# Designs tried in a protein design chat: VH-VL binders against p78833. Part 1

No score or structure here was measured in a lab: all are predicted.

Target 1, 198 residues: p78833
Amino acid sequence: MSFPASTHVYIAKIIGKKGEGDKILDLLSKVNEHVLKSEPFTKTYYFARDAKNPDYIFGLELYDSKEVLENSHKTSNPFLAFANYLTSTHAPLAEPLQLLNFKVVDGHLDKDNLGPDAKDYVLYTEYTGDSATLKQQLTVNPKADTSLIIHSLDDPSLYAVVTRYSKSGIEPGPAEISGATSVSQQVIYSGVGFLNRP
Positions, changes and structure headers below are counted from each chain's first letter, unless a header gives other numbers; Kabat numbers aren't used for antibody chains.
ipSAE, averaged over its two directions, is called F for ESMFold2-Fast, E for ESMFold2 and O for OpenDDE. V2 adds 0.75 times the mean of E and O to 0.25 times the DockQ between the complexes of E and O.
[cut] marks letters that were taken out.

## First folded at step 19 (VH-VL)

Design Q2
Fold by OpenDDE, fold request of step 24:
Structure Q2 (fold): chain C 198 residues (1-198), chain A 119 residues (1-119), chain B 113 residues (1-113)
Amino acid sequence: as target 1 above (198 residues)
Amino acid sequence: QVQLQQWGAGLLKPSETLSLTCAVYGGSFSGYYWSWIRQPPGKGLEWIGEIYHRGSTNYNPSLKSRVTISVETSKNQFSLKLSSVTAADTAVYYCARGSPLWGDYFDYWGRGTLVTVSS
Amino acid sequence: DIEMTQSPDSLAVSLGERATINCRSSQSVLYSSNNKNYLAWYQQNPGQPPKLLIYWASTRESGVPDRFSGSGSGTDFTLTISSLQAEDVAVYYCQQYYDWPLTFGQGTKVEIK
């Protein structure tokens, strides 16, 4: 396995009201500055916009452990400012915030360290079905610079795959798995965050 | 059962453009990569390129400058165009389905179309 | 490109005897993350398209007889027909799908001695 067993994957799905995407990303940018400076335990802190909805912000976060996420990252002042905004009376969200916990099953992130790129599509696909079947059938794509398979810690029937082809303009596509349902989201780097530490 | 049916002109003159189409029946078009592969008479197999149902393509560098693969998802069809053909392009051309889960091995094939380039 | 080389180019085997075909890749097609070999084998009869026999180097496609088996890892692979049957007369190809472009071996013709 490419990642320690303690690695915690955090998926954030933030659907803002119309026009809220920029403000959300601005706050996340401040958090990112803090992460770079003060959170060496954060391996990945990557945010992208939904290709169809600029106010839908997707977050991929990898931490050394769940503990540092809960007790360090989420207690930082920039994060609290961000969180307070989302829960403020302004009510910037169009849908309830989704924060999903995963563990790494297999894969790699930006294996050539090319960094995030707004010119590339990132595909996030969730698979729901029999856990054993999904675990057996899902496989890493060695042709992709990013191919990450993760398993939900909240729902054993839920897996997800993150895929990117770097600097190619190629849109990765998900595979269908018999007996499982899948939902895919194409996202584009927002300019906020990193896949691997610079 | 999944079936791939292919068609197109089988006789071309040099400098013309090869055009073939493959239609998929009995299975889903989405979720797979679809490839074109050719085989000169009495020779081995050469992968030409592939396309995803959403339109993403990958081409063999040896043919990239002359190859265009397109998809029409609404018809469950994908097509091959090879420009500036020469006698070297004479071959049986196959369409094939790439395995799901990013495994580009081919589990279903068309019957093949012989394309002959002759002056 | 990953070059695939088969050996021999042709072989004649008596009915009921073992046939062995080798395939070598110019670089490893084993992915360390999942420990899978991105290697497939095909059978092609005259006038027909190739038929998938083996994928992941050793997994038989559905409907493929047990006498067919794939083995090997990294750069060296083998297709074995444990007991050659008359219907096994064909050309066999290996193929890597580890990286683009996808490439095939030159083929091995199997005949009855």
Scores: ipSAE 0.067, ipTM 0.700, lowest interface PAE 3.8, mean pLDDT 93
Fold by ESMFold2, look of step 19:
Structure Q2 (fold): chain C 198 residues (1-198), chain A 119 residues (1-119), chain B 113 residues (1-113)
Amino acid sequence: as target 1 above (198 residues)
Amino acid sequence: QVQLQQWGAGLLKPSETLSLTCAVYGGSFSGYYWSWIRQPPGKGLEWIGEIYHRGSTNYNPSLKSRVTISVETSKNQFSLKLSSVTAADTAVYYCARGSPLWGDYFDYWGRGTLVTVSS
Amino acid sequence: DIEMTQSPDSLAVSLGERATINCRSSQSVLYSSNNKNYLAWYQQNPGQPPKLLIYWASTRESGVPDRFSGSGSGTDFTLTISSLQAEDVAVYYCQQYYDWPLTFGQGTKVEIK
């Protein structure tokens, strides 16, 4: 799978207070229904729970452009309901919402179009280091069901890799890169969203 | 300079378990995939499997039911066990370091250990 | 499994002449979006472990002489030794790393004629 140069990637880090994960995902489920019905420009809309804390929600979202994200996705009624809940006086978040903006460097989202599954091993890894080195050394893993390489639009030193295998348990993620630091997060598909449009 | 030193029993009877160990010197053990690869006498190479320094493994499906690869990170070592051996398992066994990121190709190799399974 | 087939099984080449070894994979090992071929070449001298020569089909490993070059794409690959030296007498293997299990060709023995 090739990605148009305009493809806009969001990584969402939604750090819910204890007990909030289910409600956050329920609202995202409503947004996902709208995405499937009305947003052909949303190519990926995938939500997972952090493997260690089920109230921390991870999102991987791909849009045809930043313009459709801002002008069409973010203006929909289900999205507004979700966004209003997160900023409500209920204060469901333990930390401010993080929405990280990336462009695609290379990769694929669902090699055999099998769809995401809660038993998948999924690892999100951020690399910080010399941009030329990271661009050269970060390569796609064709063996993985997901192997996506993305580069931050706001921090030239930041790259990230999403790796998914349809095996259960902990699977090998990308190894260290000399001269870079990395942080990894294992996530578990929540039942909300998709990698390739059905 | 990275160096891999390997050892283990070289002569086995059928049905025994092959056990080999590889120690890594002169470089980092952490952050790499480590593989076992074998070569029957006069024949080609067969990838057995790999292990990441934290313990996760991937095995060749043809051997998966009989193979276990393990790490002892504090000693910079990893090991191969292959159960229920037959004469078909007679080979030189190599440990090797995987390439950066995914462990896909092998830049450093041990000297090899000939394991013979008697008939 | 991706099957790797080398041709010829052996060849004899005069010192200073060109040696050509072919490798064919049963499936493409090209990832088209980055145009990278997941293919490596190794040299193995008698009684020694394999030595990495080429990766990504055409990238020479550090310390490998310029006379070694790799080419090809998709399913068909070539290792060329432009001017055979005495120390190049060995068995050569291609290896794919596009899919599990990692697989090697059966080997090509290069001899001096």
Scores: ipSAE 0.647, ipTM 0.874, lowest interface PAE 2.0, mean pLDDT 92
Fold by OpenDDE, fold request of step 24:
Structure Q2 (fold): chain C 198 residues (1-198), chain A 119 residues (1-119), chain B 113 residues (1-113)
Amino acid sequence: as target 1 above (198 residues)
Amino acid sequence: QVQLQQWGAGLLKPSETLSLTCAVYGGSFSGYYWSWIRQPPGKGLEWIGEIYHRGSTNYNPSLKSRVTISVETSKNQFSLKLSSVTAADTAVYYCARGSPLWGDYFDYWGRGTLVTVSS
Amino acid sequence: DIEMTQSPDSLAVSLGERATINCRSSQSVLYSSNNKNYLAWYQQNPGQPPKLLIYWASTRESGVPDRFSGSGSGTDFTLTISSLQAEDVAVYYCQQYYDWPLTFGQGTKVEIK
């Protein structure tokens, strides 16, 4: 699998208030309906819950370009409604949004096109270290249903890997790289969004 | 220099449980997958399974129902248990260090432990 | 499971001559996205554990003599010893790590003619 050079990866970290996770996902579900219907340039729109905190929502988004993200998706009425509701319309439902910009280095999103499932074992891992070393050492895992390596556009020392296993009983830990620090979180598909267009 | 030292009982009767331990010296235990591999006398190599330093495991489907691999990170050790052994389980058993990424290939090995199953 | 088949089972080569061992996988171990082959080679001496020689099909492990080289892609791979030395008498194994379970070839015994 190859990604166009213009592909823009957006990592969203939404830390909701206690008990607000379902509401946030309901709102995102409405945005997702719009994305499916009206945004062919959005290739991935995947949301999951942190395995330890159901109110912490993780988002993996892929767009054809940064331009369509900034000037089409983020300016759409459904997204604006979501953003306003989440942060300003009522009492805030979440902490300030953490939005990270990445480009694709290598990988695949759904090798067998099975679609996401709540039973999937999914890890998001951030690596911080020497850029050249990380670029050399990080490698796609063909055994995984999802194995995506991305490089930060905001911090050249930051890489991330999204790994998903749909096979029962397979739950490997995150890889470690000598000389680099890593932080991982396990996430569970929320039922909202897609990896590939259905 | 990374060194793997392994030990355990080398003679078993049928239906008993094989138990081996591997200790890691001279390197980081964290960040790697640790595997068990066996070799029957005069034959090739069979991968048994692996464990991450945090405890997650992957097993060969051919042995999954009888295999348990565990880790004791505080001691830099990991262990193999194989239940209900038969003569077919007679082999030299090796512990090995996998790739720092996915446990794909093995760069360091223990010296091996011969386990013989005999009635 | 991905089956690994080596050929020949045994090989006798004169000192200083080239030794060639082949390994075939039942399915491709090449990942098209990064063009990497998930294939390794090992050397095993009698009474010793296997020793890693090659990984990613063609990358030599540190400390391995340059007379050892790996080549091939997809399903067909080759380990070459350009000039056989006395200490190279051993059994050699290929191994795939493209998918679980990890699997090895049956081994090739290299002897001096």
Scores: ipSAE 0.062, ipTM 0.679, lowest interface PAE 4.0, mean pLDDT 92
Fold by ESMFold2, fold request of step 24:
Structure Q2 (fold): chain C 198 residues (1-198), chain A 119 residues (1-119), chain B 113 residues (1-113)
Amino acid sequence: as target 1 above (198 residues)
Amino acid sequence: QVQLQQWGAGLLKPSETLSLTCAVYGGSFSGYYWSWIRQPPGKGLEWIGEIYHRGSTNYNPSLKSRVTISVETSKNQFSLKLSSVTAADTAVYYCARGSPLWGDYFDYWGRGTLVTVSS
Amino acid sequence: DIEMTQSPDSLAVSLGERATINCRSSQSVLYSSNNKNYLAWYQQNPGQPPKLLIYWASTRESGVPDRFSGSGSGTDFTLTISSLQAEDVAVYYCQQYYDWPLTFGQGTKVEIK
């Protein structure tokens, strides 16, 4: 359950205006079809809705390298169609698209290789604080079906943790860390994407 | 120094509800998972369940149908209720602080409360 | 559930001699990608609550004497007391935290011979 050192992680935050979530996901489903057919270098391509607002879309994406993300994925026709919709005069976003760059610190994505499900409990938690402290205190939870620790490539003080349980009734997220701030977001798998390539 | 002080009734009749409270002193209540663990006389330890200071819980499946763990953050307290007790529930009950982040192992413990359920 | 089995159930050791306690889990508690073992050891003196000694299989808790050490990996673990002291007379428990429910070994009683 190790990741190659070159693994590049994207966290996508797509804040759609009221009513836009379905269209955004429809376009992402077309990108996902291309990813499955033509992008063996895309190891994770997972999209979910915010649990409180279905028009806010969360993405977790893993690529073999930043190079293939920038030069192959982001230049593909389905991705360009998606990007063009988001920047069109229709103006479907309430906030500018956020594409956050991370590296993997430790963890796993789909322990039992069961695939994502809308009934999964999924929590995305960001921690901001002293990097050395966070690196030491953030540990993998083997009990979770997803337990992924990632470190921002743009902000050394920023770490994130993705936690997923497929067993209903189990919802423990990572605790707050003294001296750091944290923000958690519960998300619900949208039916678009995958955690491990099928 | 973190200290956990616990109290509650120590003698119960069958079918009653066990009720214990644990108060946290000398340290932060926030940012931790808090657990209950029991030990029948002369026997080993059994994890009952945990609560995060914000209220989320996880219970041992063997006890889940009878267990409620609650928090009162304004008092730095958490509590255990175990319904429908039998003689098999006779044990020393401990409250404990979970390790950072996931609450996986326990660095501070209460002194324990012996709860006896009459036969 | 991950079952934790300790051996022996009881041992008697002369003061200043080495005590060795074994713990076996029914499943591996090693997270192989980072090589961490999700295992802790506790000491319980008579009439007292358990006290954390070791976590991550081999890391001593603050204030624990260096005569206590943990070793092993995967399914087989050892707690060693290199030179037994009178205050070390206690029951010792291992505990896994790899999976729910959290489970403990049945205990090993250490006595002075």
Scores: ipSAE 0.745, ipTM 0.895, lowest interface PAE 1.2, mean pLDDT 93

Design Q2
Fold by ESMFold2, fold request of step 24:
Structure Q2 (fold): chain C 198 residues (1-198), chain A 119 residues (1-119), chain B 113 residues (1-113)
Amino acid sequence: as target 1 above (198 residues)
Amino acid sequence: QVQLQQWGAGLLKPSETLSLTCAVYGGSFSGYYWSWIRQPPGKGLEWIGEIYHRGSTNYNPSLKSRVTISVETSKNQFSLKLSSVTAADTAVYYCARGSPLWGDYFDYWGRGTLVTVSS
Amino acid sequence: DIEMTQSPDSLAVSLGERATINCRSSQSVLYSSNNKNYLAWYQQNPGQPPKLLIYWASTRESGVPDRFSGSGSGTDFTLTISSLQAEDVAVYYCQQYYDWPLTFGQGTKVEIK
């Protein structure tokens, strides 16, 4: 399991107002249907809720290239409907939409091809610090069903790690790194999306 | 240089609870996984489990029902409890520091504590 | 569990000669995308805790003499002591860290002939 060198990673942070999470996910479900039918080069399209706030939506998206994202995904009718809802006068977001751009450093998304499950333990961890130190210390955990290391395209000091365990009771996350700031967010698969194309 | 000092009762009766403590000196406690490993006399090594300094744990399935590993970060200490011991639990017990990030291999070890469970 | 099997169980080698210890895993411990082998070697002198020698199958820990080297990939690994010294009389263990639980080989005792 390797990734094309051109792989473009999107981390979406969609901070919905109270009560908006279900509508946001409903619209994303329509986008996911289109992705499955018509976007063969969108390789991961995965949405989860924040474990503490169900109206905060986390997205993990992998495209074979930035061109797939820009020219295929962002131009689809279901995506445009979703985007129009987010920017509508209804104002469903509590914070501006965050779309973070990354490249893959190393890792895997679905070790045993089990697919995502709401019972999975999923942790998204951002590291900010000295790039040389982070590059040396961030390694893949083969024990996890997901262990993905990504590096920001906009901020060379920013790395992120996605860790997922499907086995009940396993919660080890990546350790903190001396001299770096880390922030972790537990998320719960929403029922919308996939890690590996069916 | 990191040093691990361990202590606890060395002689137990069957059904008692094994209790060991490990204190970390000369290095950072934060940012590491910490493990317990045991070695029956004249035999090989068995990994018991690990704890992150913030409290998350992972245990060997063979022992999971009887094992508790705990941390006291303010004292740079972590501990092992193994309930319902039998003669099969007689071993030297080691505490160890896990490698960076995931705690995968062990670069610093305590001196070991022999725990004997009477027959 | 990934079972680790060492051979031989015991080895007698003359001072200054080569000692070779084999370790085989029941499953591959190679991560294909980065070609890293999740394997370590330890030395345990009598009455002492284990000491880390090698990690990532072939990377020597700081302070370990150059006569120790690790090789192999996937399921088959070798620890080599190129010129045995008196202080190298010990039991040697391999350990995989590819999957839970972490597991060790049964050990190989190295003695002077």
Scores: ipSAE 0.653, ipTM 0.861, lowest interface PAE 1.6, mean pLDDT 92
Fold by OpenDDE, fold request of step 24:
Structure Q2 (fold): chain C 198 residues (1-198), chain A 119 residues (1-119), chain B 113 residues (1-113)
Amino acid sequence: as target 1 above (198 residues)
Amino acid sequence: QVQLQQWGAGLLKPSETLSLTCAVYGGSFSGYYWSWIRQPPGKGLEWIGEIYHRGSTNYNPSLKSRVTISVETSKNQFSLKLSSVTAADTAVYYCARGSPLWGDYFDYWGRGTLVTVSS
Amino acid sequence: DIEMTQSPDSLAVSLGERATINCRSSQSVLYSSNNKNYLAWYQQNPGQPPKLLIYWASTRESGVPDRFSGSGSGTDFTLTISSLQAEDVAVYYCQQYYDWPLTFGQGTKVEIK
């Protein structure tokens, strides 16, 4: 599987206050409905909960370009409603919103096109180190239903890998690369969003 | 130079539990997958399972019900337990270091431990 | 499971001659996304653990003599010893790591003719 060079990857880290996870996901669900109906340029719109914190929402988004993200997706009414809630006087966030920009290096999102499941073992791993080393050492995993390698557009030393295993009993840790640091997060599909277009 | 040293009982009775430990020297334990592989006398190699330094495991389905692999990261050690052994479990058991990527291939091996199951 | 089948089971080659060992996988171990073959080769001497020779089907491990080479793609792979030396007498194994469980070929015994 190959991706056009213009493909823009958006990683969202939304840490809500206690009990805010459901509301956040409800709003994102509305956005997802709009995406499915009106945004053919959105190739992936996947949201999951942190395995340890149900109010920590992780988002993996792929767009045909950064332009459509900025000028179309972010200007939609459902998205604006979501954004307005996050910045409202209610102050639902426990930590500042993190939005990270990436490009696709290599990989696949859904090997067998079975769709995401809450039972999937999903890891998001960030690698920080020498760019050339990381580029050379990181490789996709054919064993995984999802194996996506992305490179940060904000920090050249930052790579990330999204891995998903749908087979029961398979829960490998993230690969580590000599000379690089890594931080991993296990996430659980929330029921909101898709990896490939349905 | 990375070295793997392994030890454990080499003679068991049927129904007993095989227990082996592998210690890693001269290299980092973290960041790798560690495997157990066995070889019956005069036969080929069978992968038993692997463990990440953080504790996640993958087992061969043929042995999954009887196999437990564990780690003690602070000691740079990982262990194998195989329950309910029979004569079919007689083999040389090797610990091995996998590649940094999901323990795919094995660049360093222990010397092996012969485990004989006999009544 | 991906079954690995080597051929021949045993091979006798004269010193200085080429030795060729074949390995076939029941499924392709070539990953289309990165165009890499998840295949390794090992050498095992009596009473010793296997020694890694080749990984990614054709990449030679550090310290391995140049006379050893790996080739092939998809389901068919070959380990070649361009000029057999006395110390090359051993059993050779291929191994796939494309999918769990990891599996090995049955081995090929290389002897001097």
Scores: ipSAE 0.083, ipTM 0.704, lowest interface PAE 3.2, mean pLDDT 93

Design Q3
Fold by ESMFold2, look of step 19:
Structure Q3 (fold): chain C 198 residues (1-198), chain A 119 residues (1-119), chain B 113 residues (1-113)
Amino acid sequence: as target 1 above (198 residues)
Amino acid sequence: QVQLQQWGAGLLKPSETLSLTCAVYGGSFSGYYWSWIRQPPGKGLEWIGEIYHRGSTNYNPSLKSRVTISVETSKNQFSLKLSSVTAADTAVYYCARGSPLWADYFDYWGRGTLVTVSS
Amino acid sequence: DIEMTQSPDSLAVSLGERATINCRSSQSVLYSSNNKNYLAWYQQNPGQPPKLLIYWASTRESGVPDRFSGSGSGTDFTLTISSLQAEDVAVYYCQQYYDYPLTFGQGTKVEIK
C-alpha cells in the first residue's frame, strides 16, 4: 500500500447557512496555517466548496492516526476557535456538522505532486452496498491526479471515492457498481489546504 | 460479439461542423467508455475523447474547445460533433470501445468514416 | 501528455525471421498499486481499423497467434513477432492508457525483405 495502515481519513461536511461559506473558510485557513507549522502528523488538509452551493464546505483530512486527530489536532487553539464559531449563538450552520471516519483502502492523493487548484475537477462519491462486493469492484483510476478509495469505520456498507483531475476537458463520472447505490458531489478547491505536505 | 457501426457526412467545407454517429450491437452499452479516434491520411492515431453511457465526457485537451460527444442510451448510440473544421481535420474517424472500466485499450472498432474538409 | 515513441519507423524482415518493435513512453506507465503496465499494441492492415494484439504490456488478446508477444515495463516496451508470416505485413502501434490524453506511438511499418 502507499498508505500506512494506521492512516485515518476524516471527511467533513460543513453545511453553512447562506453567506457563511467565506467566514468558515477564513477560520479554516487559520487552522491550515497552524497545521503547516505545527502538525507534521497531518498529511492532508484540503477544503473545497460544493459546486452547487458555495456555502457548503467539504473537507478531506488525513492523519497519521485517529489518536493524533483526537488528542492533538482537535485540541489546538486555532481548531478550538473554529469549532467555537460553528457552535456559537450566531448559529452559522444550516445542518448539524457531519464528520465521517474512514480508513484507506487504496489510491493516491496527488499523482504528479501538482497541488490542488480551483480549476481541478473534483468528485466525491459515496457507495452503499455489500462490503465484499464494493471492495472487489472499486478500483483506483491511475489517470486521475487523485484517486482515493476509503471505507467507513462506522458503517461497513459505506465506501467513498475521491477523484481529482487537473487536466482540461477531463470530467469522468463515478463508477457504477452492480448492486450498490451511490451519490456524488462535485466540489471546487477553495484555496484553503493541501493534498501532500509541502 | 460487440459490433460498432458508424455513419455520417464525409465531405465538409471549412467552418462547418463534423457530425458522426456510432451504434453499438451485440453487447452491453453500460459500464464502458465509448471513444472517437481519428487518423489523418498516411499518419498515426489521435484520441479525440470518450463518453460514459450516462453522459460524462473526457476530451483530448487539444480539441476540447471544438468537441462535443453525446449519447443516446435508449438506442445504444453515441455521436461526435467537431465544430469549425479546417483541412487539418481531414481524417478517417473511428468509434471504439474502451475495455474494461478505467482501462482504455480499444478491443472493438468501427470500420471508420473518411471525412474530407475541402480547403 | 505522455509521448509514445516507436522505433524503428520502418522494418524489413525476411519471412520466418524475428521482428522486434520498440516503444518508449516519456513517463512510466506502470501503476504501483496493481503492478500493471497500462500499454497496448495494435496491428493495422491497409484500409482496415486497428486490431488489438496485446494489453497490459504482455497479455495477448483472444485469437492472436502465439508468435506475437509483448514485454517490458515502466517506459520501455517491445513487441516481438517470433517468425514473420506474410499476413503480418502491417503498421503496428503502441498505446498508453495510463494518463489522459490517451496517446499512440507514431507507428512502425513492417515489410517483407
Scores: ipSAE 0.050, ipTM 0.677, lowest interface PAE 7.0, mean pLDDT 90
Fold by OpenDDE, look of step 26:
Structure Q3 (fold): chain C 198 residues (1-198), chain A 119 residues (1-119), chain B 113 residues (1-113)
Amino acid sequence: as target 1 above (198 residues)
Amino acid sequence: QVQLQQWGAGLLKPSETLSLTCAVYGGSFSGYYWSWIRQPPGKGLEWIGEIYHRGSTNYNPSLKSRVTISVETSKNQFSLKLSSVTAADTAVYYCARGSPLWADYFDYWGRGTLVTVSS
Amino acid sequence: DIEMTQSPDSLAVSLGERATINCRSSQSVLYSSNNKNYLAWYQQNPGQPPKLLIYWASTRESGVPDRFSGSGSGTDFTLTISSLQAEDVAVYYCQQYYDYPLTFGQGTKVEIK
C-alpha cells in the first residue's frame, strides 16, 4: 500500500470519566455513519479502547488532507454533536482531549482486507528520540495485518507505530530502538469504525 | 558482546519431553524476539518458534501441537519444551536472537545442544 | 509456507575465484511499501552455529569481509564470494523472514576445487 504525500494522520486520545466510554463510542458511531456516507476523503476512521481501561478511547484517522479534516469532517453535524458533548457541562473527560497530527512514513493498514475485530491485538507505540535515527531504524512489519509508521507534525522527535495482528493472540511488539524512548498502549477494537476502504 | 548460553538434557527416550533453556548475557533481553532453531545431523535448519520478552509466541505450524516456548524476563532466559519426541526430533537445537524490529534474521546464536532420541 | 530453494547443492571453486550461490523463494519476500527484501544469508562451519552474513538481501553484517555480497530482489537472490578463501569453506543458507513460519534454504556446501 502507498499513501499520497498529502495524507493526514490524526490520533485521538480520549480519556473519559468512569463509565463514559460507551457514550463516547455511541457518538463516534454516529460520526462514523456520516463518514461512511458523506466523507469519501476519509481513508481510516478507527476507534479502539485501552485494553485495561474501557473509558480510554483511542482513535486512528487518516484523511486525504488536513484541509478536509478541518473544513469538512470537523464541520459535520455528528462531529459537532460529539464535540459539544465532550465540552458540555457534564464534563465527561477525566483528562484533556489529546489530538495529535502525523504524516505517514510507511506501512499498510489491512493487508488481507479482513477488517477490524475485537479479538485483534493492536499496539500503539510512541517513540521519542533523534529524528534521523528513528527514521532510519523504524520499519514496517509485513507479517502484521496492520503496520503503520507515522511521524509527528507537532514534534519532530516523535514517531509512532501502529501494529495489529488479527485474531492471532500475538502481542505486536513494541520494538526497541537504541537511543530512543518508547511508550506503548495496547488497545482493542471498540466496534466503531474501519481501517481501510477503497 | 551479546552471548547466548543454552543447556538441557541431550539424551531422551521416545515419548519423553525435550526441555532446553537459553540465557542471554551482555545485552538487552527486552525488545527482541528470541527463537529456537534445530538442525538434524547432516541436514538443514528448521525454525521451531519464537517468543517476545513479554511472552507472545509464534510457532512453526509443523510443530505447534508439541511445542511450548516460555520466557522468564527477570532472568533473561527463555525455554523450549517439545513433547512426545521421536527419533525424528534428534537434532542440534539452537537458541538465537532476532532483530528488535520484527525482522527475524538472527545475529546471535547459542552454541547448540545435541538432543538424541533413542530407545 | 514460503519455500526457499538454493542452487547448487554443492559447489567446488578454486582459491581466489568467484563463488556464486542462488536462492529462490516460492513467493516474493519484497515488501512493496518500503522496498526491502526480507532475506538473510548465513555461513555455517562444522560443529558451529550459523553466522549471519547478509540481511535485507544486500546489507553485510558487521565484521563480514567485503568479498561477501548479496544481491537480488523479489524471489531470486544471490550470495557472491568474489575471491574464495580457505576459511570460506562452509555450508551457506538463505532465510526469509517475510512471513511465518520462518524458513531456510536447504543449504549449499562450498568446497575448494
Scores: ipSAE 0.049, ipTM 0.684, lowest interface PAE 3.9, mean pLDDT 92

